# VHH binders against Tubulin glycylase 3B (TTLL3B): the designs that were tried, part 2

Target 1, 358 residues: Tubulin glycylase 3B (TTLL3B), of Drosophila melanogaster (Fruit fly) (q9vm92r272to629)
Amino acid sequence: LEERMAFIEDYQQTQARSLLLYVREHQPAELISENGTIFSTTLDFALGKVKKMVRHAEHYSLDDARIKPPTPAEIVENQTFMVQSTDVLKSNAKFKVSEKVMAEYARLAGLYLDQIESLRPDYRWDGSRNLWILKPGYQSRGIGIVIRSSLDDILQWTSNNQNKKYIVQKYIERPLLIYRTKFDIRQYMLLTITDTKVSIWTYRDCYLRFSSQEFTMDDLRESIHLTNNSVQKRYKNKTNRDSRLPKNNMWSLDQFKNYLRIMGAPDGSWSKTYNGFKQNLVAVVMASLDETELLQNAFELYGCDFMLDEHYNPILIEINSTPDLSPSTEITARICPMVLKDCIRVVVDLPKNPTAAT
Short names: E, the ipSAE of ESMFold2; O, the ipSAE of OpenDDE; V2, 0.75 times the mean of E and O plus 0.25 times the DockQ between their complexes.

## First folded at step 1 (VHH)

Design a09 (framework vhh_8ghr_2)
Fold by ESMFold2-Fast, scan of step 1:
Structure a09 (fold): chain B 358 residues (1-358), chain A 124 residues (1-124)
Amino acid sequence: as target 1 above (358 residues)
Amino acid sequence: EVQLVESGGGLVQPGGSLRLSCAASGFTFSSDYYIGWVRRAPGKGEELVARIYPSSGSTSYADSVKGRFTISADISKNTAYLQMNSLRVEDTAVYYCARDYEWGYDSEGYFDYWGQGTLVTVSS
């Protein structure tokens, strides 16, 4: 119940941010009409919602019991807002306000979005479509994964899958693209726990996985949006896809470094990205410390999936505790055995000789 | 196995109307699937023009057809419809009924499925 309430709140907050992002990204004259059907109260609601998010983020609470069910008045206001904002975002409905008033709302939208994005950097990767990815379990294999934009569709999907373990995540609508194509980066992590000592090891090598089609938000097909090799190898690469992309839909780290050089990325971009992987993974492990402490003197290998923003900052999208180590391409045929070999060095050799670590 | 069968295509004058039908078998519209209408004109890529989630009635449309096309579904008949009004020469294409992808591996019952396509010609 609480999980359902928390998700509904997240969905509604995302809708408010989506509307403000849409307003910020369009000229005021493009948003208004003399015959507009949307009024300033819709914008006031969105600004108020984001302002509350800023206040909450400034005063972080770990107590999920503070989530209260909405009052009848709040339910009505939320429903009205969802209808009006959806008309703007999906039906291109226009506001019935003056251009000067709309320009002021655009300024306020920018101000509040800047504030929340400074507190929640992950929000910068959201677009205005309020899309969510639904996974029947904590895994990257792609089985039964769907993308949905409607709250009712999402809630119905979760109800129909209530007997299954599932995850609902905000879809990253604005990822960095390479030659107009979506990719993610597989990064391995080894976690070791010995008594009170937790150690995190990130593997020095990684690989990129590409979609078989050019990225577009107009088509939500898995061949465009889900970069897992087990999914992508099923699809033939589109003829008009950039020919510089590999036929097997993977790049080695060296190929990515070469791309960064060719595109004129700032010196140290990869080092910054890799350091960002480590920082993200440390934060996740530390946030879940109580769970990891249940496993005394243990180790586990994780496959971690990242996307990048326009500044090469990593976005952690998934951690898989049962990573696929099968040789699906020449790249994985090389990397997977090396990962396993290096895990043995850390777990077996390092406790006896610290210099044995690679 | 899953099958989608389109009907209702034909020749129509600009400004005219047509209704396309898509009869589905091998699965039910009360399940967690989207049904979409995708068109392909010669020399152009695929365009998703309309989509419906039959169990909830949620619909979405491409900007190019918004206000002119209406998608609907009859769960009891397991059939989806595309009502096309104010047709333009640019709407000339082969229209496919498709079950939208489940994100994931192909498995028994979870494949991308397409109908055979139905030709719509808008010409004076």
Scores: ipSAE 0.000, ipTM 0.144, lowest interface PAE 18.5, mean pLDDT 77

Design a10 (framework vhh_8ghr_2)
Fold by ESMFold2-Fast, scan of step 1:
Structure a10 (fold): chain B 358 residues (1-358), chain A 125 residues (1-125)
Amino acid sequence: as target 1 above (358 residues)
Amino acid sequence: EVQLVESGGGLVQPGGSLRLSCAASGFTISDYSYIGWVRRAPGKGEELVARISPYSGSTSYADSVKGRFTISADISKNTAYLQMNSLRVEDTAVYYCAREGDYYEFSGSDAMDYWGQGTLVTVSS
């Protein structure tokens, strides 16, 4: 219940950011009409929402995390905003303001978005469509995952599938693409808990998984948006897909490093990305241990999925506690046995390398 | 295949200096959190002397060598170095260049799984 209220607030905040992003990314003349049905109060509301988010992000405290039910007046204001902003974003409704007034709103939208994005870098990847990805709470290898844009659809889906305990996450609408195609990176992590030690081990090798089709937001089909191999192997690669991409939809780390060199990425870009993987995984593990006190698990192998931003910074998408180790390509046939072999060696060799002879 | 090739060892008098080099091949040193130097003298066991993060430049040293030894890395040459000053008789050992393993240990000591051939450093009068 409390989770439902938190999600509704997140959805509404994301709608405000989506509207401002849409305004920032279009010419003022494209957004207005003499017969426009949307008034400046809709933009004022969105700016106010984002301004509150900036203040919250700057001054977050445990007390501020408590969610209170909205007042009847707040419910009406939010509902009005949702209707008006949805008409803009999904039906191309136009604002009934002058071009000069719209240009000023675009300037303010840019200013406020720059402020929140400096505090929440993850917001740069959200886009303007307010899309959410819904995943079953059990590990399903991509089965049962859906993408939804409507608050009512999302709430109805989770209610109708309550037994599956869906998790709802903001969909990353602006991922880094390789040759116009979506990918993710599978990174293995071993977690060990022994005596007083919690150790996080990241495997140095990884692989990329490509979608079978060029990325587009005009179509939400799983063949475009879900990079899981269990999903993608059901689809034939499209003929208009860049021919430099592999037929088996995977790249080795070496192939990705070669791509970085071809694209002129700075020296050390992969090292930066890999160190980002470690930082993200350490943060998640430490937060989980603090939250749940799950210190009974002595040994667990995880498959971690990342996307990248335009600066090669990692975006953690999910952590899978039962990763598929079966060979599906020549890349996984090489990597998966080595990961398993190295896990055994880490468990056996934990006291092997002392920091000093004492 | 991963290779670490040490050079620069030899005989030196107490108070002298020596610079060890470690040429890496089969991998890029900046892809690893730590490259280090481990020494082994008969009867003393293994001691991690110094380590460096080639990416960040962060360094750490064993208490026995702090202020005397300096580790550095040249990413463009894919090479790590150990500058050894004010050498003592007790510094006599085989020095191994080592790379951390394929797994990163968060809360414990670094695991150094790939070692070079070693280079002998003898400090005697």
Scores: ipSAE 0.007, ipTM 0.327, lowest interface PAE 9.3, mean pLDDT 79

Design a11 (framework vhh_7w1s_2)
Fold by ESMFold2-Fast, scan of step 1:
Structure a11 (fold): chain B 358 residues (1-358), chain A 121 residues (1-121)
Amino acid sequence: as target 1 above (358 residues)
Amino acid sequence: QLQLVESGGGLVQAGGSMRLSCAASGFTFSDYMGWHRQAPGKQRELVAKITSGGTAYDDSVKGRFTISRDNTKNTVYLQMNSLKVEDTAVYYCAADLGEYSDWYEGPYDYWGQGTQVTVSS
C-alpha cells in the first residue's frame, strides 16, 4: 500500500517535470493558441509540484515526510492535471494564454527544473514522455519486461502480476547513442567478505551490447529499447542500421575506446566512466548490507549493466547475480573465462598467498 | 590487513612548504595510493593520486603539490609547495589493493587516521 502510494506520487511528480521539460524545450509561440484548450492552472499545478520537490530535497518541507493518501479535492485536482498535461504531451494541445504569459511560465519552468536537477542529477536522464520500465523482481534475462506510460496501465500490470513482484523504474529517455543506436555496457563485479569486511572488485575489462536497430522514441519495441543479448538474439539487424556497428552486436572495451578517440571525446572520458561504475556499485552494495549478516570468506559474482549519458556518466540499469558466462561471441569467449579464472585468484589464492598475483 | 600511517602535518606559514608521508603495511605492491583532504564545512576531496600508470592532481593544487612513491618502503609522499590559507584541512592517505590479476578494488577501502595541516597567513 505504502509502495503503491509512493509510486503514484513519483509518477505524478514525473508528469509535472515532463510538462515543464516540454515547455522549456519549445518556443512560447509554439505552445499557445487563441483556440487553446489548456489553461494556466495546469502550469501552476506543475510548478507547485516541482517547487514542493525542491523544498523537500533541501529539507525545508514542513509537511509529514511520509506519503499521505490524497484528499477527495486533491484527487480531482490530480486527475484534472493528468488529463490536461497528457493532452499537451501526447496530443499537442495548446495553452490559452498570451505569448508573454507563456514566456514567463517557460522562464519559471527552466528555473525550477535547474533547481531540482542540481539536487537530483539523475533527473537529467528524463525526457518529457513519463515512461516507465517494468521488470520482474527476479532476474528474467529480459523476458517479461515492458515499457508503459499510463499510470492506470502500470497499476493494472503490477496488480495482475503480483506474484512476480515487478520492479517499476523510470525509463532512461536520453541515453548516449553510438551511430544512432542504443547500447549498454556489461561490467563484472565481485564481492568478497574477508574478516567481516566487504571488498568490492570491478573487473578491468567490459563489453558493449547494441540494439539490432536504430534508436527512436516513436516506437517502444523491445528490439529497439532492450539491449540484453537474450532479447536481441531474437531479432535480426535492420538493413538501415549503421554498417560500422558489429553484426554480432558487441564491442570490446578497446573498440569503444577507439570510438571515443575518433569522436574526439575528452581525454579521460573512459576513466570517468569506469570510476562512475565503481561509485554506483559501491553505493548499491553498501545500501544492501544493512539487512545482511556478513559471512567470512564468502564471494559472489555479478554482471552489472550500465548505460551512459551524453557526458559519459554511467547509469546503472540492472545487476544480475547469476550472470551468463557462456561464449556467445568472440568477445565473451575471451572475457568470461578470464573473469572466472581471476575470481579464483582473488578468492582462493590472494588469502593464502598475497604474492600469487599475475 | 593493510594499515596506513600518516606523518608530517602541522602548522606552516603561507608561502611555505610541507611534506606528508604515508607508510602502508600489511600488503605489498598496492598500486593505487592517494591523498584526500577535508576542510572545515567541506566534503572530502581528492588532492593527488598515484598509480603504475601515472599521477593525477586536483586543479587547485596543480603545479604546487607533487605526489611520489617509494616502492621499497611502500610509502607515498605529498610534497606541498607555495601553501595557501585555503589549503588548511585534515589530509587523509587512502589506498586500495590496486590491481590484483585484472580486478580493481574500489573505492578506497583503506584510509589513514588523517593529519592536520594548518596554514597561517
Scores: ipSAE 0.000, ipTM 0.249, lowest interface PAE 11.5, mean pLDDT 77

Design a12 (framework vhh_7sr4_2; at its last look DockQ between E and O 0.01; V2 from the best seeds 0.00; counts 0 for: pae E 12.8 > 2, placed apart)
Fold by ESMFold2, look of step 2:
Structure a12 (fold): chain B 358 residues (1-358), chain A 124 residues (1-124)
Amino acid sequence: as target 1 above (358 residues)
Amino acid sequence: EVKLVESGGGLVQPGGSLRLSCAASGFTFSSYDMGWYRQTPGKQRDLVADIYSGGSTKYGDSVKGRFTISRDNTKNTVYLQMNSLKPEDTAVYYCAAEYDSSLGYFEPDEYDYWGQGTQVTVSS
């Protein structure tokens, strides 16, 4: 119940931010109508929600860690807000206010969004759709993953699938796109446990996986949004897809580097991105070790999936403990054997070097 | 026999409107994504609008906000409402049907289908 209530609160906070983003991205005249049905109090509520989020972020250590049940008045107020804001975001409902009043709300929305985004930089990846991705906790390869926008749909989905523990994660609505197409980056990581320490090895090579269709938030089908190769194998590329993208939906790292050069990316952009991969992976591993006992002479190969934002900053999506190493394309036919060879080199060859064993 | 028949094209003044329709037969209409594409002489076909089998839509950048695609699965028909037409919209407009692979097939056993095209001319 506590997890469910915490998610409902997170969804409602995200709805408030989504409404303010919608207001910021539109001209005031586009948002109003003489026949408008939406009260300005909906905007007041959203601004108040974000202001509370700013106060919490600024004073994190003072009042964290507890969930208070809302009062009956707060429940009604939240429900009213959710109905009104959904009408705006999903149905293009208009506000019944003057253009000058709407412009003032747009100014305040910008200020509050800038403030919270400076404290929570990951919020810059969100859009106005309040989309969430539901992943089975123990499944990989894209099986059973759905994307939903409605709170009721999400709650019903998780209730209907209680025998599969789902992870509910905010969908990243503003990923970097290549030729209008979503992609992710498969990066391999090897953990070795020798003595009492854990060593983290990242492979220098990786590959990109593309969806079979151009990116849109208007359709939640998996062929657009799930870049996993096992999912995309089931789909042919759409006719309107950019012809410069690979027919097998994969780029090598060299192809991506060439793309960066053509787009005029600053020197060292890939090196900065790759260092970001390493930093993210080290942080996740270190955070996980406090509750894990080390097993001597063990190793584990992980497939790590990243997306990028428009500034080429890495966004860690998943770490898969059972990565697919089967050669499914020319690119994986080259990379997967090299990953296995380097794994054996690290696990076997390094310990057998007498000068390395001191 | 598969058939896509476009209608509604013609000559219109700048700022005017036209409605294109495409009647489909010979395949399971509800399983296909439908679309409108246009081609100017000597150029490749460009996306105008797609409508997925589930009803979601996508628009080309140059027509967004001016054109509206819709479909009626009971009549096996897809429509394109074109408003605020510009001379740059002059082209042959093609109706297309593409297989909806979200039905779980790795290798679909049906080909994409195209209509014969209808001319839209925007000129003063």
Scores: ipSAE 0.000, ipTM 0.359, lowest interface PAE 12.8, mean pLDDT 78
Fold by ESMFold2-Fast, scan of step 1:
Structure a12 (fold): chain B 358 residues (1-358), chain A 124 residues (1-124)
Amino acid sequence: as target 1 above (358 residues)
Amino acid sequence: EVKLVESGGGLVQPGGSLRLSCAASGFTFSSYDMGWYRQTPGKQRDLVADIYSGGSTKYGDSVKGRFTISRDNTKNTVYLQMNSLKPEDTAVYYCAAEYDSSLGYFEPDEYDYWGQGTQVTVSS
């Protein structure tokens, strides 16, 4: 019940941000009509919702507060907002306001979005479609993963599939694309726990994995949107995919660095990305320790999957505790054995030279 | 207990020079790569300079040709010589210790081996 309420709240907050993103990204004249059916109260509601999100993000002591059930009046207001905003986002409904008034709402939308995105950088990756990805809790091979935009569809899906313990996550609608194609980055992380000390080790080599066809939001099928190799190896590369992309759907780190150079990325873009990997992984590990509190004399190898935004900021997608180390390409045939060898070096060498690590 | 203690910061006029020192204790200094990082309020920490256990160095693009990193393994100290200082160099400077990459390609989390920082202000 609590989980359901939390998700509904998250979905409604995302709808408000989606509407403001849509308004920010269109010219005021494109959003209005003399025969418009959407009134300014819809925008007032969205702005108020995002303003409340900013307030909560600024108050850490309140961020973990219990979710209160909405009042009957709030339920009606939310329902009206969902209907009106959906008409705008999915049916191109127009606002019945002057161009000057719409321009002011666009300005406020930009201001409020900048505020929440400064506090929640992950929100910059969201588009205006309010898409969610649903993953089975016990599967890592892409089987049973679906993408949904409708609140009712999502709630029905999870209710009909309770035995699979689905995880619901916001879909990243605006990842960085390479030659119009979606990719992710496999980054290895080693966690060592000795006595009371946790050490996080990040591997300095990685590789990229590409989808078998061009990215499009018009088609939500897994062959376009799921970049993991277990999904993509079921599909042939499409003829219209850019020929500069590798037939084996992987790039080495060196190939990616070369791409950054060719595209004129700022100097230090890879260093920024890599440092972002480390910061994201440290944050996740520290959050996990707050719950587990103690784990003695262990080491764990993780395969971490990242996407990038347009500024080369990393977006953590998934952490796999049983990463696939099979030699599926020349790249993995080189990297995976080295990762395993280096794990042994860290685990064996640390106990023999404790002053070198502590 | 690993400790990194920075010193040598202060106020200096544009075009001036400062030498930062970082005294290390609690680990085998000669086996560690040492670095300097800087941070302005509200910004992420940026690499200033690295010096590897083998003696090779690396610099951030904004400081190349102006700053020099060096180390003295006998004194367990790393230094940053800062010349031709600019107002944009104003930041808190942090010393960091990084375990030797002889472990292969894994590198440790740097959070355990940061100094407390020293303020550098470049202003007239």
Scores: ipSAE 0.274, ipTM 0.636, lowest interface PAE 1.8, mean pLDDT 81
Fold by OpenDDE, look of step 2:
Order: C-alpha cells, then sequence, then structure tokens
Structure a12 (fold): chain B 358 residues (1-358), chain A 124 residues (1-124)
C-alpha cells in the first residue's frame, strides 16, 4: 500500500513536470484560446508540485518513508489536475489565459524545470507522455514487459497480476537514438565475494542492441521500444529503417566507437560512458549490500543494460542475473565465451595467483 | 575535459634513471587508480606499474625492484621513478586512470583514460 501510494505520488509529480515541459516547449500563443477549457489553476498546481519537488530535493533525501497519505481535498485536487493536464497533453486542450499570462507561466515552468533537472538530471530524460514500464520481477528477456501511460491502467495491471511481482519504472521517453532507432548497451559485471569482501568486476567489452524498428512514441509496441534480442529476434527489420544499422541488430563496441567518431563525438566520450557504467553499478551494488546477506565465496555474473542520453551519460535500466550468454549473433558469439573465460580467470585463477591475467 | 599529460621521457644511457610524471585533470584524482603502461611498436601495451587510490602498488615483473610508482593527490600527479634502466625498457610510456570503488576493484588493465604517451629510449 505504501509503495502504491508512493508510485501514485511519483506519477502525479511526473505529470506536473510533463505539463510544465509541454508549456516550455511551445509558444504561448499556441497554448491559449479564448475558448480554452483549461484554467490557470492547473498551471499553478503543476508549478506548486515541481516547486515542492525542488525544495525536497534540496533539503531532504527522497525517503519513501516520508510520504504522507493525501487528504481528501488533496485527492480531489490531484484528480482535477490529472484530468486537466491529460487534456492538455493528450488532446491539446488550450488554456483560457492571456498570452502575457501564458508567457509568464512558460517562464516559470522553465525556471522550475531547470531547477529540478539540476537536482535530478534523470528527469531530463522524461517526456511529456508520462509513460511507465512494467516489468515482471522474476522474469528476464523482456517477457511480460508492458508500457503504460494511464495511472489507472498501471494500477489495474498491478492489481490483476498480484501473483507476479511487477517492477514499475519510469520509461525513458528521450533516449539517445542511433539513426532514429532505440538502442541499449549490454555491459557485464562480475561480483565476487571472498571473506566478506565484495569485488566488482566490469568487463572491458560490451555490445549494443538495437530495436528492429524506428523509434516513435506514437506506437508503444515492444518491437519499437524493447531492445532485447529475445524480443527483437521475433521481428523483421523494417525496410524503412536506416541501412547503416546492422541486420542482426547488434554492434560491437568498436562499431559504436566508430559511430561516435563519425558523429563527431568529443574525444573521450566512450570513456565517459564507461566510467558512468562503473559509477552506476557501484552505486547499485552498494545499495543492494544493505539489503542482502552476503554469501561467502560466491560469485555472480550480471548483464547490465544501459541507455544513453544525448551527452552519452549512461542510464541503468536493468540488471539481469544469469544473463543470456547464448551465441545468438556474431557479436554475442564472440563476446559471451570471452566473458565466461574471464570469469573463470577471476574466480579460479586469480585466487590461486594474484598476478594471473584476468 | 579529462586530460592526462605525461612528461619526463627522453634518452638515457643504460643504468641511468628517469622520472616520469603524469598530470591529471578533469576528474577526481583521488578516486582513481593510476597506472603506467609501455608499448613498443608492433607489440601489446604492457603494465609497468599501478597505484591504487588507497596507495597500494603493483608492478610488472620486468620492472620490479627498479621502478617505483607514486602519486601526489595534492598535485593530481602520478610519478614513475625508473632506475637501472635497460635497453629493453625502451618504449612509449602511457599514463592511465581508472575509477576505483571502495567496495572492490575493476580489471587491472582496463583504464578509463589514457595519456598520449612519452618516449623513453635507453641506449648507449
Amino acid sequence: as target 1 above (358 residues)
Amino acid sequence: EVKLVESGGGLVQPGGSLRLSCAASGFTFSSYDMGWYRQTPGKQRDLVADIYSGGSTKYGDSVKGRFTISRDNTKNTVYLQMNSLKPEDTAVYYCAAEYDSSLGYFEPDEYDYWGQGTQVTVSS
């Protein structure tokens, strides 16, 4: 119940940001009408919510434990906001305010968004559609993954599938694309636990996975929005997809680096990205250590999936235990055996010989 | 922008000494492991020495006892003192940086950043 409430709050906050983003991205004259049905109170509400987020981010750690149940009045207000904001975002409803007033709201929207995005850079990846991805907790390979925008739908989905622990995550609506196609990076991580010491090993090599379809937010089908090979292997590449993309929907790291060069990416872009992988994974492992009992003399290999933003910052989207190491493509046929070999080196050879090659 | 700039290379006679320096910028130096590698044309890059963020050091077998790696976090600089130099030590020496976590370590030879290298030539 608490988790549900927290989610609802997150959803509503996201909606507020989405509305403000929408306002920021449009000209004031485009947002208003004499016959507009949306009142300024909707904007006030959105601004208020984001302002509150800013304050919270500045002064308080976002501890879920601090979420208070809303009052009945707040519930009604939130409902009204959700309806009105949805009308704006989905139906292009117009505000019944003057252009001057709208311009001011746009200014404020920009201000508050900049503030919150400064504190929470991940919010920059959000779009205006307030989409969420639902993942089964125990299943890998993209099975049962759905993307939803409606709060009610999301709540219903989770309620109807109580036997399946679902993870709800904000869908990244503004990922870095390559040739208008969604991609992620599979990075391997090995954890070793010896004498209560945790060691994190990141693999030097990685690969990219592409969707078989051009990216669009107007169609939420898995073929477009999921990049897992297990999903994409079921689909044919569309003919309208950029010919520079691989038929097998995978790139090696070298191919990606080449792409970066072609695109004129700054020197060290990959290094930045890779460093970001490490930082993110360390953070996740640290967070997990507090929750899990460490087994002595254990190791586990993880497949970590990352998306990138426009600045080549990595966004961790998934960590998979016992990742698929099947040689499904030329890329995986090469890298997966190497990963396994190196895991053995770390787990078996290194303890015997600290100078052993890893 | 991350930069690693090597200096101190040059020509030296066998048995001589050189001290390499690598000045780092653009990242939190104290949180990174630093390393020296060397490479000759047509050969693989080999580890010369590593120094971890915590100060622990590792050396290649061929340079143990002759080379010493050290770091100064106040200057964001890593050093390689090379003594008793041999012709076999002739190579381009590269400085490297790798993020180090307090929880563990990453593969030793995978560094995040590399310098442009400095030539060391040992010849009579």
Scores: ipSAE 0.021, ipTM 0.313, lowest interface PAE 5.9, mean pLDDT 88
ESMFold2 (binder alone), look of step 2: mean pLDDT 78; pTM 0.777

Design a13 (framework vhh_4orz_3)
Fold by ESMFold2-Fast, scan of step 1:
Structure a13 (fold): chain B 358 residues (1-358), chain A 123 residues (1-123)
Amino acid sequence: as target 1 above (358 residues)
Amino acid sequence: EVQLVESGGGLVQAGGSLRLFCAASGRTFSEYAMAWLRQAPGKRREWVALITWSGGTDYADSVKDRFTISRDNAKNTVSLQMNSLKPEDTAIYFCATDEYGSSWYEGDEYNYWGQGTQVTVSS
């Protein structure tokens, strides 16, 4: 219940940000019509919602127990906003206001979005479609993953699939693309725990996985949006897909570095990306260790999935505790056995815990 | 346990080129990530280039597009091709490796440093 209420609130906040982003990214004249069906109260609601988010984000020390369920009046206001904003975002409905008034709303949208994005940098990549990705709680190699935009569809999906314990997370709508194609980066992490030290190891090599088709937000098919090799190997690469992309849908790190050079990426872009992997993984592990009991003399290999933004900053998508180490391509046939060998080498030299007993 | 011997340093004019070599003995170096580091007069030691045992490479921003690291596993050697040398590249260059011979990174820790080779770039 608590999870459901928290998700509904997150969805509604994301809708408000989506509407303001849409307004910021269009000319005022494109958003209005004398036959418009959307009134300025919809924008007032979105601005108010984002302003409340800014205040909440500024108060880091507030606990989640202070977030209360909506009143009946607030439920009605939220529902009206959802209907009106959805008409704008999905049906291109127009506002019935003057161009001057719309220009002022666009200015305010920019100010409020700048404020929340300065406090929540991750929001910059969300896009304006309020899309969510639903993943089964048990690893299924991309099987059963769906993308949904409707609150009712999401709630119905999770209700109808209670046995699979779905995880719902915001879909990253504006990742960096390579030759108009979506990719993710598989980065390995080794965690070692001794009685004196917790160590986080990041593998120095990685690989990219590509979709079989050019990226588009107009079509939510898994062949476009799910970069897992287990998903992508079911599909033939489309003829309109850039021929510079590999037929096996993977790139080595060296191929990615060559791409960065060809595209004129700033010097240090890969170093920035790799350091970002390390920072993201250290933060997640440290947060988890604060919440869980530490196991002494343990080690675990994780497969971590990242996407990049337009500035080559990594966005952590998933951490897999049982990573797929199958030799699905020439790249994985090379790297996966080497990762395993390197894990054994590290753990063999871990300090032994002396026992008091003989 | 593993021994590293650097060679190829010398005096060169700005804009010139040098190729450094690192010969490894002891444990099979093909299982090691290998790095080049340098120490300029009066400065701390800094990392320059890395090559993983799988052949993946990385470079410090100051040397990117000018230096190329490569390895020959059959000969247990790593080389650093240095082009378009600048006076600020003047340093003692060291070959280093990971004690575990792994491609894992846990900070800037390297074991089994060589004696170094001097590179001097004049104006």
Scores: ipSAE 0.008, ipTM 0.325, lowest interface PAE 9.1, mean pLDDT 79

Design a14 (framework vhh_8fcz_2)
Fold by ESMFold2-Fast, scan of step 1:
Structure a14 (fold): chain B 358 residues (1-358), chain A 123 residues (1-123)
Amino acid sequence: as target 1 above (358 residues)
Amino acid sequence: QVQLVESGGGLVQPGGSLRLSCAASGFTFSEYAMNWVRQPPGKGLEWVSGISSSGSYTTYADSVEGRFTIIRDNDKKMVYLQMTSLKTEDTAVYYCAKDSDYEILTGYYEDYEGQGTQVTVSS
């Protein structure tokens, strides 16, 4: 119940930010009666909601998480906002204001979005669609994953699939694309636990996995949006896909570095990305260290999936405790055996080795 | 030799129900995930539904979610597709297909080249 309430609040906050992103980019206004059916009070509401988020983010602490239920008046205001904002975002409704007034709202939207994004950098990867990805908590390999945009659809899906323990996460709508195609990066991590310390090891090599089709937000099919090899091997590459992309849908790290060079990426972009992988993984492991189920004198190998933003900042998508080590391409045939060999070396030499985070 | 034999199709009015059956032989049925795929008149093959080797996990195409139910009986070596609230768009020849990954449902199907069973939804 409380998880449901928290999600509804997150969804509504994301709707406000989505509307402001759309307004900043499109400035949808029509004062004369055709499509100008949404009043500016909807924009005022969205601006107020984002400004409240900025205020709370500036003063965030563990006990500042608000669990206060909404008042009846607030419920009605939120319902009205959801209906009106959805008409704008999904049905091309316009605001009943002049172009001059809309330009001012777009300016304010940009200001408030810049403020919240400076405090919540992860918000920079959100688009205006308010999309959520639903993943089964026990499954791997991308099986059973769905993408939904409707609050009612999401709540209905989780209710109808309670036995699968679905995880609901905000979908990353603005990832870095290569030749207009979505990809993720598989990074291996070894976690070791001894009597005296916990150590995190990242493998120095990695590989990219591409979708079989060009990226678009107008089509939510898994062949476009899910880069996992188990999903993508179901699909043949589209003929209109860029011919520079590999037929086996994988790139080595060297191929990615070559792409960065050709594209004129800033010097040190890969080093920035790799250091970001390490920082993200250290943060996640440290957050989980207070588990009584952790065994002493143990090791676990994880496959970690990342996407990048346009500035080469990594976004952690998921961590898989049973990573696929099968030789599905020439790249995985080379990398997977080396990862296993290096894990053995690390475990054998454990007392002499520093943490992978260094 | 893998053999899949589909049955249970027929003519039904919109909103009606049908149950399709698939009898499998020539492989260790309990070790493979199974799929239903369909081919509408004049169109290509469309994946409809999948079920894991144990039967504990199922998945569906968005177009049939909530209307179709896939089930299997490993003792009888059978896969079923229970179809409800049928639409004219569901008119197709339906085939069952063995998944390529015998332990895990991957959605990559094979061995769908059989007679199939015709489903026609019309007034």
Scores: ipSAE 0.000, ipTM 0.099, lowest interface PAE 21.6, mean pLDDT 77

